# Miniprotein binders against q56419: the designs that were tried, part 43

Target 1, 326 residues: q56419
Amino acid sequence: MEGRTLEEVQEEVFKRHGVLVPKKELEDLAKALEEAGLLLTEKVEARLKEEEEKLKRERPMRLAGLSYPEGEREARAFLEAFRASYPGEGEEARVLLMPHLEPSRVPEVYGAALAALEKTPPPERIYLVGVAHRPLKEKAAALPVPFQTPFGPALPDLPALQALDALLPFELFNTPLAFREEHSLELPLFFLKGRFPEARVLPLLVARRSPELGEALKVVLRDFPGLLVLAVDLSHVGPRFGDTPLTRTLAEEARRRDLGFLERLAEGEPEAALAFLGANPTRIDGVEVVASLLPLLRERKGKVLAHRLDLEAPTLSAVGAGTLVL

## First folded at step 5 (miniprotein)

Design Xe
Fold by OpenDDE base, second read of step 6:
Structure Xe (fold): chain B 326 residues (1-326), chain A 120 residues (1-120)
Amino acid sequence: as target 1 above (326 residues)
Amino acid sequence: SAEFLAELLEYLLEIIEDLLWEIIELAEKGKFDDAIELVDMFIYLLEFLIKLLKELVKNPETKELAKEIEELAEEILKLVERVKELLKQGRTEEAIKEIEEILEKIKEILEEVKKIAELA
């Protein structure tokens, strides 16, 4: 495992556990891993290299037949059912915050997103900003290839992606393997592509807060207007995330933080939203995305359409999800 | 130092625990090939854990605890092979049940590692 894999592991562990493993310890770990399983490592490396080469052409569906239907007809019925799960009407979105949680867990939250999209004129392009659950080489990344969906491929906006790359102090097209299994893009993209089949997409991942990304996007959006989508979840609480089993008190705190975050965003005060979370003890995953996009969220007033804290009963853990329109 | 090794073990165990939850999630989604790939990664990490434990066994102060952890790790290796077979067969519920048993053993290991860290 070359030095890249170790830095990736370091960042993943830091993100998940808040522990920064020293690079030397990771090197020793990698060396020990290499010494322990050279054959498995070579096979894994060869497979990863093959997958990376495939990702130069397209990003295949990973969750088709699992999180959503693979067939177009069934996928359309799925969209309709999710829309039906939200009894309200949507609002026109210039910025949409929506979840990336497993759709079946929070159907009405996705339904609220669909309701907002119904009131939104078809954009030429969608800036889809997800959360990197895998480490990235840089603070943010993009994959400039078609993403497969049941509704056909979501085509990249190459001119807009190139314009963005030119304004960033780092290489935007990094860590293609991070996109292979990233559900924070795939799940919202299903709904977005289903509603706006002709829209081009800029699939972006944020690993760490990048003020540079927000400033660059603000410039790019002038020449390349489009819908901005933040695909983020909210609180992550319970044993899966290092807490005790979900209690009434823990759930109330998670909801308080989720709603307090969303309400401040709806008031056009994203800095106040971040400040409200402080050390983020309930682990709202969208923090780094919001922190990166401050220039685009300031002074935009909107509405919270839906929120849910969904219990995962087998783990006694819960994840917050919300839909916000700006 | 034994303290450093204990910290590294705690860290490794946290990664392993997260990996097991991800395996469960993939299995629940019917992504058996992906789940099996992560199981192979789990085996690899567990084998590394055993190597680290062998260093702790060399320390007289941690020797007994490290041996107990090594025994638990060897039991997990047997269970994980069964998980792999169950996943190959698409036997999701049974695979998840075995992974849950592994998770319990990982928690036991984590508790024992914390004791090592306190002794160091």
Scores: ipSAE 0.010, ipTM 0.240, lowest interface PAE 8.9, mean pLDDT 84
Fold by ESMFold2-Fast, scan of step 5:
Structure Xe (fold): chain B 326 residues (1-326), chain A 120 residues (1-120)
Amino acid sequence: as target 1 above (326 residues)
Amino acid sequence: SAEFLAELLEYLLEIIEDLLWEIIELAEKGKFDDAIELVDMFIYLLEFLIKLLKELVKNPETKELAKEIEELAEEILKLVERVKELLKQGRTEEAIKEIEEILEKIKEILEEVKKIAELA
């Protein structure tokens, strides 16, 4: 009977296809790829370990020549151009909320921050609080080393950092590698160092809500007064962030949500700002920072100086950015 | 099998790109010996790919594509030997520029290799 013997079918297939798939060559290539993967992993791990050791001495620029100029003179002209993009006058800040989004995308917003810094007396130190874009071993971290900028190194405030560390239930200096590639600190620091070249810095990252960080900072700020800077972006909408493509309605909703959040912070009501976002959910990376710093934000009235929702047309996505003075 | 070939080619693309980017990272840091070791691994992988392509040339359906890819892979091997020499001399910018050009050519080759997998 036809198709009755499996043995005859297998012989026909073998004769027809035996040369079409070189199994030995495929096996040899697969083994070579496994060897390559192991070697690559070894080299990457060795390099990261060495980078961690270097971060014990200083934090080098990563975005120089990309997001801002490498040379001091060019960097100064770049910074002044951002200031010129904002037509308003600033207001004195004790607390400044500013973005960490690529500056060229929201020049007016960074210009507003620069205007606020012009009206602010030079602080001895800046508490720069950004958002961790890589995992931290603890809820928050700091890196107590000079951060390089085109305006010279931003020096750490070691006594204030040590005072903060002593008050926390975890080691503050816990994840150096998280600071290697961290734009939420590097981009605001460029502007802060350009305006306040003599100020020391406490570079802080928040990964998860840490009420203990806010309580500790309230104590430290009493003994080591300075400018508190929250370096946070606002709404993240569209496919780039796992959402549906941006429509005019969704963009208007995001703008309203951003402004509602900022306006509640400006009234000195940070719990109301968080509750507003809970009722109007979006991907705002500043939520964990605001939630951590509640004791520092309560009852401080201020003003929203600028807001923009930056459209990324190719991805039909957008990111909100704002400048708030408290 | 055709599925195994497709998975292997996807993994090849991933490893080759990762090797080239890590070579750039090591070269930028002046770690030329480590970069050269990864270049040698890249050469090793390309030689296995060329051996596979020589077998696929024997198949009438894949002959023309396999021959074109083989000839281009041989050209890349010559460029990689130049990269290795530049790394030995510490000529970082020139080595990186040539690696970037190789990476662009590799992307085109691997798209053609995927077409061969679809025919198998």
Scores: ipSAE 0.493, ipTM 0.859, lowest interface PAE 1.4, mean pLDDT 86

Design Xf
Fold by ESMFold2-Fast, scan of step 5:
Structure Xf (fold): chain B 326 residues (1-326), chain A 120 residues (1-120)
Amino acid sequence: as target 1 above (326 residues)
Amino acid sequence: SAEELAELLEYLLEIIEELLFIIIELAEEGKFDDAIELVDLFIYLLEFLIEALKELVKNPETKELAKEIEELAEEILKLVERVKELLKQGRTEEAIKEIEEILEKIKEILEEVKKIAELA
């Protein structure tokens, strides 16, 4: 109800119909609506408690059967089909930027990420940094449990997570429920686990820029070396995202904006990449992630392997996606 | 009276219709948890409506119309279960399509309730 009260609902009914409901019946309805609100609150509390308890043991798959196949054999074929969609060769990655957009929308972009992973020596661990789509109690969070995938559970790197937690000015394991339905981790993890089945993971979410996270990660990566993955989408344009309907001009602007951002990152100039976006207003969900991880991105040169602006004609909207190797 | 009960049911159905529009808005904004919470409220209110319809079934003048409304309400409950599942899966377009079907059935119920009010 987005904050509407029972009194406001009653007043709206009266205004719309211009007729007073008999007082007894209106009181009975008001009581029923109040009881429904109380019941809803009790159901929500019980549900959240059950989900939080489950998340203490493991993070189950949410998108299996929707965004990727549930069975291991089918999942493997699916992953190989995405690799085949990209005709190029990859390059070794120490840092990989890849999307978390629905994979079927941008298959060649995920294919490019897979190509890069093929050229990358298997890491002992993966620092997987996604974007929080729910509020976090702190600027960033992690969930130190196995994440289920069709290729088996992606096990947490507990020593590295504990080292990171110890270096941060806030509790790292602060919002378990934010991980219950988080596609910015689940979708990249599907591809990463398929390619590096033995790698442990540090599943990290960024809600707001946290320079402390980047500084702490720089220290932890020295002692616990691994692959850093930034799971971020690029431009979001059109009514689906609260903007004006997509036009040819807006699509061209979004494409240039995405590429300008990625190419500055590829030159090892993340501050210039952020400044470029400031000069060219945009809605890129990766901004807070890049701003948090500046110490890990500076002076690290690489290459943009793929970029696509995915067009959704029914909503006149688009989302940019890219693969960058550093 | 049957006329007073029918008027109350008409107002309840208008409130239920408004909830469905809010659910669509929340789903379009990707606020799936909030949308699901309102789906649970919708189910509770629809079950209240079904209970009220049992009183109308007792009157021979309104029995046929009350039965038709009850059948439509049962169809809506089945559609709402699918909506909740689709929202859990983040399948926004499919969820909205099902909600639009529910809105059409709510309009049918409103038309039938108005017929009951005419009979008094």
Scores: ipSAE 0.006, ipTM 0.219, lowest interface PAE 9.4, mean pLDDT 80

Design Xg
Fold by ESMFold2-Fast, scan of step 5:
Structure Xg (fold): chain B 326 residues (1-326), chain A 120 residues (1-120)
Amino acid sequence: as target 1 above (326 residues)
Amino acid sequence: SAELLAEMLEALLWIIEYLLWEIIELAEKGKFDDAIELVDLFIYLLEFLIEALKELVKNPETKELAKEIEELAEEILKLVERVKELLKQGRTEEAIKEIEEILEKIKEILEEVKKIAELA
């Protein structure tokens, strides 16, 4: 209710619904809310503890029925449709950069990722690195439980996760609740599990740059080889992201920013890619992931398979998405 | 008393309706983070409604109506979680459609709460 008085609330309800809520009832409600707030805090804490306990066993789907189909058959058809949306051939990936944006907005970009996975031998494990959209207690975190998908549960690689935890200067399994609602892992995982149903997964979130994570992952990958996936979106521009309304010039700048970033990564020059973004690196949510994984990206050459700046007309905003194979 | 509690629930439901209309307006303007903040406030108030209904369930005269309202409120909680995810994804038109469905269910709850007030 920030900045709104009881009188303003009363007036607005009357304007929208033609009913006048008596001020005395609103005052009594305000007092009841103060008392209920103390009790509700205890109940919210108990509920969060219960949800945290559930997350010790599995991570349920949140976006099934919204971003992808719930049933396996329908999910298979959906995945094939995305592959078909990209007319090109893929290339084998040792490192894959793919988006976590709503798939229906950039089907050809996800199709390019699927094309790359089609050319890639099935890995024993996938290191899936996403972006934390909620605060983490540390710079990075992992959740060592099965992640549910329409293709069955994506099982955690417990030995590899434990090896990683042992090498880090912080507890890796530090914020389970951050994984309850995390689309940067769930959406890429749908496609990865559909293509590699037998692969185990290391679901990792980066909140802030963690060079120690990249160094530890370099060591773990030697003993536990697998596919490294960076699940990141590119430019975020427009009022939805606290910026001015999108213009043709700003959209062209965003496209050049995205492609310049990706092309430098494709040359095996991740420091040059970060430098290219300049003073506005927060416009690309993948910056902290790339900065954390520098040891794994240096001197590894590849190819940009797809890029799109997806326009959100109602908000005059846009989000960039791309597929890069290294 | 049951009558006072029912009157407070009616006022709460009117405030909840106001918040839903504000969420629609913010979403239409592309202010998704602000809209999501109001969704969280909506959830808080709806959870308070559900907790208050536990007192009405203790009264034999209102028990059946309170259970019906609690079931509707639980259904709304599931729908509002969907709204929050749609807003995070910038799916404005779909989010507004879900909010309009929630508004109709809130109106149904309000009519049931008025019946409880009449019975007390």
Scores: ipSAE 0.012, ipTM 0.289, lowest interface PAE 8.8, mean pLDDT 81

Design Xh
Fold by ESMFold2-Fast, scan of step 5:
Structure Xh (fold): chain B 326 residues (1-326), chain A 120 residues (1-120)
Amino acid sequence: as target 1 above (326 residues)
Amino acid sequence: SAEELAELLEYLLEIIEDLLWLIIDLAEKGKFDDAILLVDAFIKLLEFLIEALKELVKNPETKELAKEIEELAEEILKLVERVKELLKQGRTEEAIKEIEEILEKIKEILEEVKKIAELA
């Protein structure tokens, strides 16, 4: 009923169906819904507990058959097609920024990331930092279980995760359910596992700025060296994101904002990159990740390999995506 | 009673139908956050319907009809999760098509519930 009164519901039902629902029956329905609401709360809690228990063993694929193929052979062909969509050569990365947007919408951007991975020596572990799309109990979280992929399970680096947990002022493994449906980890992981099948993974989510995470990661990376991956999308513009409909001018502003941000990161100036975004820093979903990881990004120079603003014409909205190597 | 529960379910399904049409209207207007909020409300109402059907399954006279309705409700839950994801992605045309399929399944449930009410 979400904000509707019984009288408003009755009027709409009469208008659409030509039937007057008697007041007593609506009152009985409202009482039944209130009683069911109490029962549904208990049922929801039981389901969440069951799902949380399953996540203690492994994180299953959620987007297989939708964003990428389920079968290993088909998944390999899919990955190679993305690499082929980027005509340039990659560069070796110690830090890689790549998108988590639906891959089919920005194939050349994922292709640029694959090109960079081809030039990068296989890491022993990957620090995969995504953006939380569900609330976390703390500013950041990790899930220390195998993540399923068409190329086999991406195994957690348990020693490195435990070292990270020990350095943080909060419990790192605090919100398992946030990982059940998290494309900011699943989509980049598909490409990373396809290229580095032997690498262990630290799957990390950032919900809010956590300088303590960046400081802790700097220490852990010294003892457990690996590839740092920031899985972040760029500008979000248009009605889908609470903005006005996309115009050519707004699209040009979004492209300029994205490129100015990436260029400053490539110069090793992450504080300048954040400052450049000005009054709209939260419209780039990578802002909280970059702000958390400042100690790992300073004075590290690199190159922007690709950028695209993906247009959703039916909604007059767009999302930016880019590949940056540092 | 089972008869009273069946009558209440009839009214609930008509309200659910109106809610789905409102979701379509919001999606067509590009108000995706509002549409998603109403989808969450719809899920809660559908979960109530499923719980109510468990009581009707206990009655031998209505057991087979209640089972058919339960199967339809479970199919709707799968479609609703897809609708929410399509709305989050701004895939308006595909979301509306899925909501239209849900509306047809709601109509099937409504007809089965009316049969249960008549059996009393």
Scores: ipSAE 0.000, ipTM 0.206, lowest interface PAE 10.7, mean pLDDT 79

Design Xi
Fold by ESMFold2-Fast, scan of step 5:
Structure Xi (fold): chain B 326 residues (1-326), chain A 120 residues (1-120)
Amino acid sequence: as target 1 above (326 residues)
Amino acid sequence: SAEWLAYLLEYLLEIIEDLLWEIIELAEKGKFDDAIELVDLFIYLLELLIEALKFLVKNPETKELAKEIEELAEEILKLVERVKELLKQGRTEEAIKEIEEILEKIKEILEEVKKIAELA
C-alpha cells in the first residue's frame, strides 16, 4: 500500500465503510502483497530476459499504428505525402542529417530528407546513427538483427558490422535491450527502407562521444561504402524540457542556434559547429553524434535543405528539426 | 466472510482511480516524464492487485468474480501501454482520451468488487 501503515489502511476502511478489517486478515493480506511484489519483480526480470532473447533474432516494430501505418500500401501513401509536403528539390547525399522527432510534427523536414534520398543513388548499405534514449554499457552500440518495417525487414550488414566491431576497443553488440524501444532508429528507418528497400543497415546508437567510433567508421566505409545517416533532433526548449515558457524571441534564438550549427556542418567545419554551441548552449541531442563522427564530417560541404522549430502549444515548448546533406 | 476484502479492494481501487486523475493533470501540464512514471506505478499496482486476488481466492463464488476482475484488468493493461506511448510522443489529447476509457473500466471493476460485499 502506498506509504501507508496497516493501522492507516484499517482506519480508512472503517471511516469509509464502517467495517473493521481484522488485524490478522490485514497482516495476511500484507504478506500476500509482499509475496506478490516479489513474484512481480521476478516476472519483470523474466520478461526482460525473454525480450533480450527475442532481440537476438529480430527487432519488431513498436511505433506501427502510432507514428506510421502498419500496412505496406498505407505506409507508402504516408511516405509519399511527406515527400509532397516539401516543395523543393533534393540534392545527392553521401551524408544525410535528418530528424527522429515524431514525423507528423515536422512533415516538410522529413519531406526534404526524402527529396535528398530521391537524388541519391541507391546505396548497398546505410550506416544509421541514432541517439541512445536508454543507457548503454559502452559509448555506442549496434544490434545485428533484421529490423521490421511495413516495407519488409531491413536486413543487417553483418560483414560491415563485424568489421566495425573488430576495430573498436569495446564490444559493439553490448546492449540489445536499448534497441527494444528506440525511435531515433525506428522513425528514420521507416523512410530509408521505403526509399531503399534493398539496402542493408548498420543500426548504431551513440550515448556518449566516441572518437574511436568515428575513426573505425571511416576505415569501414572505405571497404564497405554506403550512405551515412545521422538521425538527430536539434534544440529542445521550454517547460517540457525544464526551461521557462517559450516566447517568440526565445524561439527565434533557438532557430538561430539550430541554423548556426547546421550551417557550420554544411561548410565542412564540425569542430566549429560544436564550438558554436559551446558559446551558445542549447540541448541539441546530435552533439554527441557529431562529436563522435568528426572524421566523417570534416571538409564535406553541403546544404541545409529544411529547418523547423516545432511548437508544442499546450506546453509552450519546442523541438528543432532539420535536414542537411553533405 | 468476503465483506472485509471487498471494502479493502474498493479502497485500493479508489487510490488507483486518484492516480489516473493525477496522470491526466500532469499530462495537461506537459509533464510527460512525470506522467509516464505514474503510469508505470499504475501498471505495478494493477498487476499487484491481480496477483493478490489469486492468493485470496478461497471459494467458487469469489473465484468467478476474481476471474472477471482479472479479465477487465488485462484489458486495462493493454490500453495503458498505448497511453504510455502517446505520452512519450507528447500526444496529450489522445492520451487523455485513452485514460478516460481506462477510468470507465476501473469503475466497472469497482462495480464487480461491490458484488463481493453483496455476497456477504
Scores: ipSAE 0.014, ipTM 0.425, lowest interface PAE 7.2, mean pLDDT 82

Design Xj
Fold by ESMFold2-Fast, scan of step 5:
Structure Xj (fold): chain B 326 residues (1-326), chain A 120 residues (1-120)
Amino acid sequence: as target 1 above (326 residues)
Amino acid sequence: SAELLAELLEYLLEAIEDLLWLIIELAEKGKFDDAIELVDFFIYLLEFLIRALKELVKNPETKELAKEIEELAEEILKLVERVKELLKQGRTEEAIKEIEEILEKIKEILEEVKKIAELA
């Protein structure tokens, strides 16, 4: 019995059901499970190696049919419905902050991002910076392969990725498997590819603060100009995130922290935005991204187009989302 | 995605474990008709699990593991028919023993599904 002693299993069954299960039989089952587990671990390792090799060629869609439609026609209608959910006009973006949580939860926030993209001249390339939800071997990583979308493959900007790699003190293409299941890239990319079908992409993940990444990107952007997209969610509050159950007061505080963070970024003061979070702590998955990209965000003024705290009633939890143009 | 499907299956398997423990409790209290009703619901959930695994089999990355889980689930389906027969006869101790064997197989499936979730 994994995670429990055989005596504890016997005691629990006896206490709850008044039956004493023979120890010999439980021991035999535990041994069989251990042997099966060993064989499955070997199969898993073989599959991971095979999957890593496949990721050298392309990154397939994982959320098609779940978070967005698989077919191009249906995907286009889906994207336009999100645009229609936001009543505003949008503004031109040189830097765009947008969410990566499930789009159906915050349609008006994604709609605001689409409105901004509508006012933005088509970029030759997009620097798409997401948050690693799996461990990376280094502080940041990229995957230099086509990313499949319903609108066709988003092609990597290989010259720009190689220029970036050359400037970093670590290997940029260090953790391919971290990209297999990564919604912080896949979900924003769906919207970006739908609006800018000709743009090449630099798909980047940040796991930990990397000032070297920001400095290198500042250099690369000079030679390879493009749209910088920070795909980050805001406050994570409630029991699902190790916090107390969400109350009206805590939700209000989360909204205040989100907006305070975004408004300081909009004033071109990213250090002040980070300091604000330090003084008013909340779990924002974008803090490491912002801290890494400081050189690209300083003295760049802009506007918060949308913000929403999405309430997850069954878990008494919430996630903040916003759209910011700089 | 395969990962989201695997996470859903993990949740389903945990619910199935709770259901099996409730069946044991009802059988011990001599509430055989209620226990049988829950066995029928268990069969429904297990058939849903088998259908979901057939989708995972279509993915080359998870095919082998999904096939192994599907075979184990079909073996459990045969065992649960025996449980239903034992409950109809009021053979409580033998029914509980079979249910405990099913619980152990469910734990094995749960571990395999967790590994698929990590792969996909």
Scores: ipSAE 0.000, ipTM 0.153, lowest interface PAE 17.7, mean pLDDT 79

Design Xk
Fold by ESMFold2-Fast, scan of step 5:
Structure Xk (fold): chain B 326 residues (1-326), chain A 120 residues (1-120)
Amino acid sequence: as target 1 above (326 residues)
Amino acid sequence: SAEMLAELLEYLLYIIEDLLYMIILLAEKGKFDDAIELVDLFIYLLEFLIEALKELVKNPETKELAKEIEELAEEILKLVERVKELLKQGRTEEAIKEIEEILEKIKEILEEVKKIAELA
């Protein structure tokens, strides 16, 4: 945040609420915070180490009571309401692409994913691939612990995770703290665990394209067959994401790019899907996941079940979400 | 000393209060990345508050008040993590409601810190 912007915000806060920071200059606040940071470095490091140790045992719910109900009965009713929001029938999925956007914003898209899961035989394990929203030490990471859900803990598939780790040129279990607050895994997992309560999970995060991950997963899936889930959002447009305010033209371009991407994946042509996006001007976050998983997506045909571009009215911005079965 | 820590905590609580109002304003303007940056700053200051309170707990004269304040600060930390997630998702109205609840708890802590300053 720029010093001038903070000064303008302070002036507006003072005018509206009569409250102002005790120090007059923004530079005084920045200096005090830097000094406090130096004094707290050892305590912050100790606390982070303690949080890392906790994550070696389990991954607690972070979004319960916020994005989904904490209680099992209420969570079940919530999930069924999402299914009811989608009027279509599902199709069996060997690979499922679904969003990780706040579910209440795109209920029909999650409903389409639920419809596909209803047509899919219960898998022994789910390969859940999300997008890292925090830096990873490597291109990808996994956390081999139970993930808590309102439907009980989603247990890790330790043999499959260990087989995957052995095939990779880097340590798979490399950034536990990145999983502490990761909605790209937690939100899809809520729906997946609700439908497949007995399935074990491989919770995977991709930060940058990792073709070695896709090659390793192709090998592991032969010995440990399961459902592959790509938990990705589509276009991100508008001022929140560095664009001009959302216009009809920008919204149409975002929908065109989202659907063109999904339709090419549905034809079993993931390289064509990536090429279609070029420089990814509408910021589809699934690009790095698809680029990593090419060997698992080639020549696998399917169907786009749902798509929506959801408006954030206050910011005149929008995020695309879709459900694709392969 | 307890007096110096109480004065520092009172100062930090005023800064925290101003930061919360600034976060509301940035969220209303759709500047979510800037709002989240200030939330991270708020968390850092709150963690400093908690560590300072642990030192005050070692003083027999202020132990009971410091413990009550520490419990309130831990509840605020939970609410702030929720605010951060709401802002990441663009859920402005819900984020503001949570921030308003945090402001009420901060004001309660401020009154209790003033009592510690009086006792020091």
Scores: ipSAE 0.010, ipTM 0.311, lowest interface PAE 9.8, mean pLDDT 82

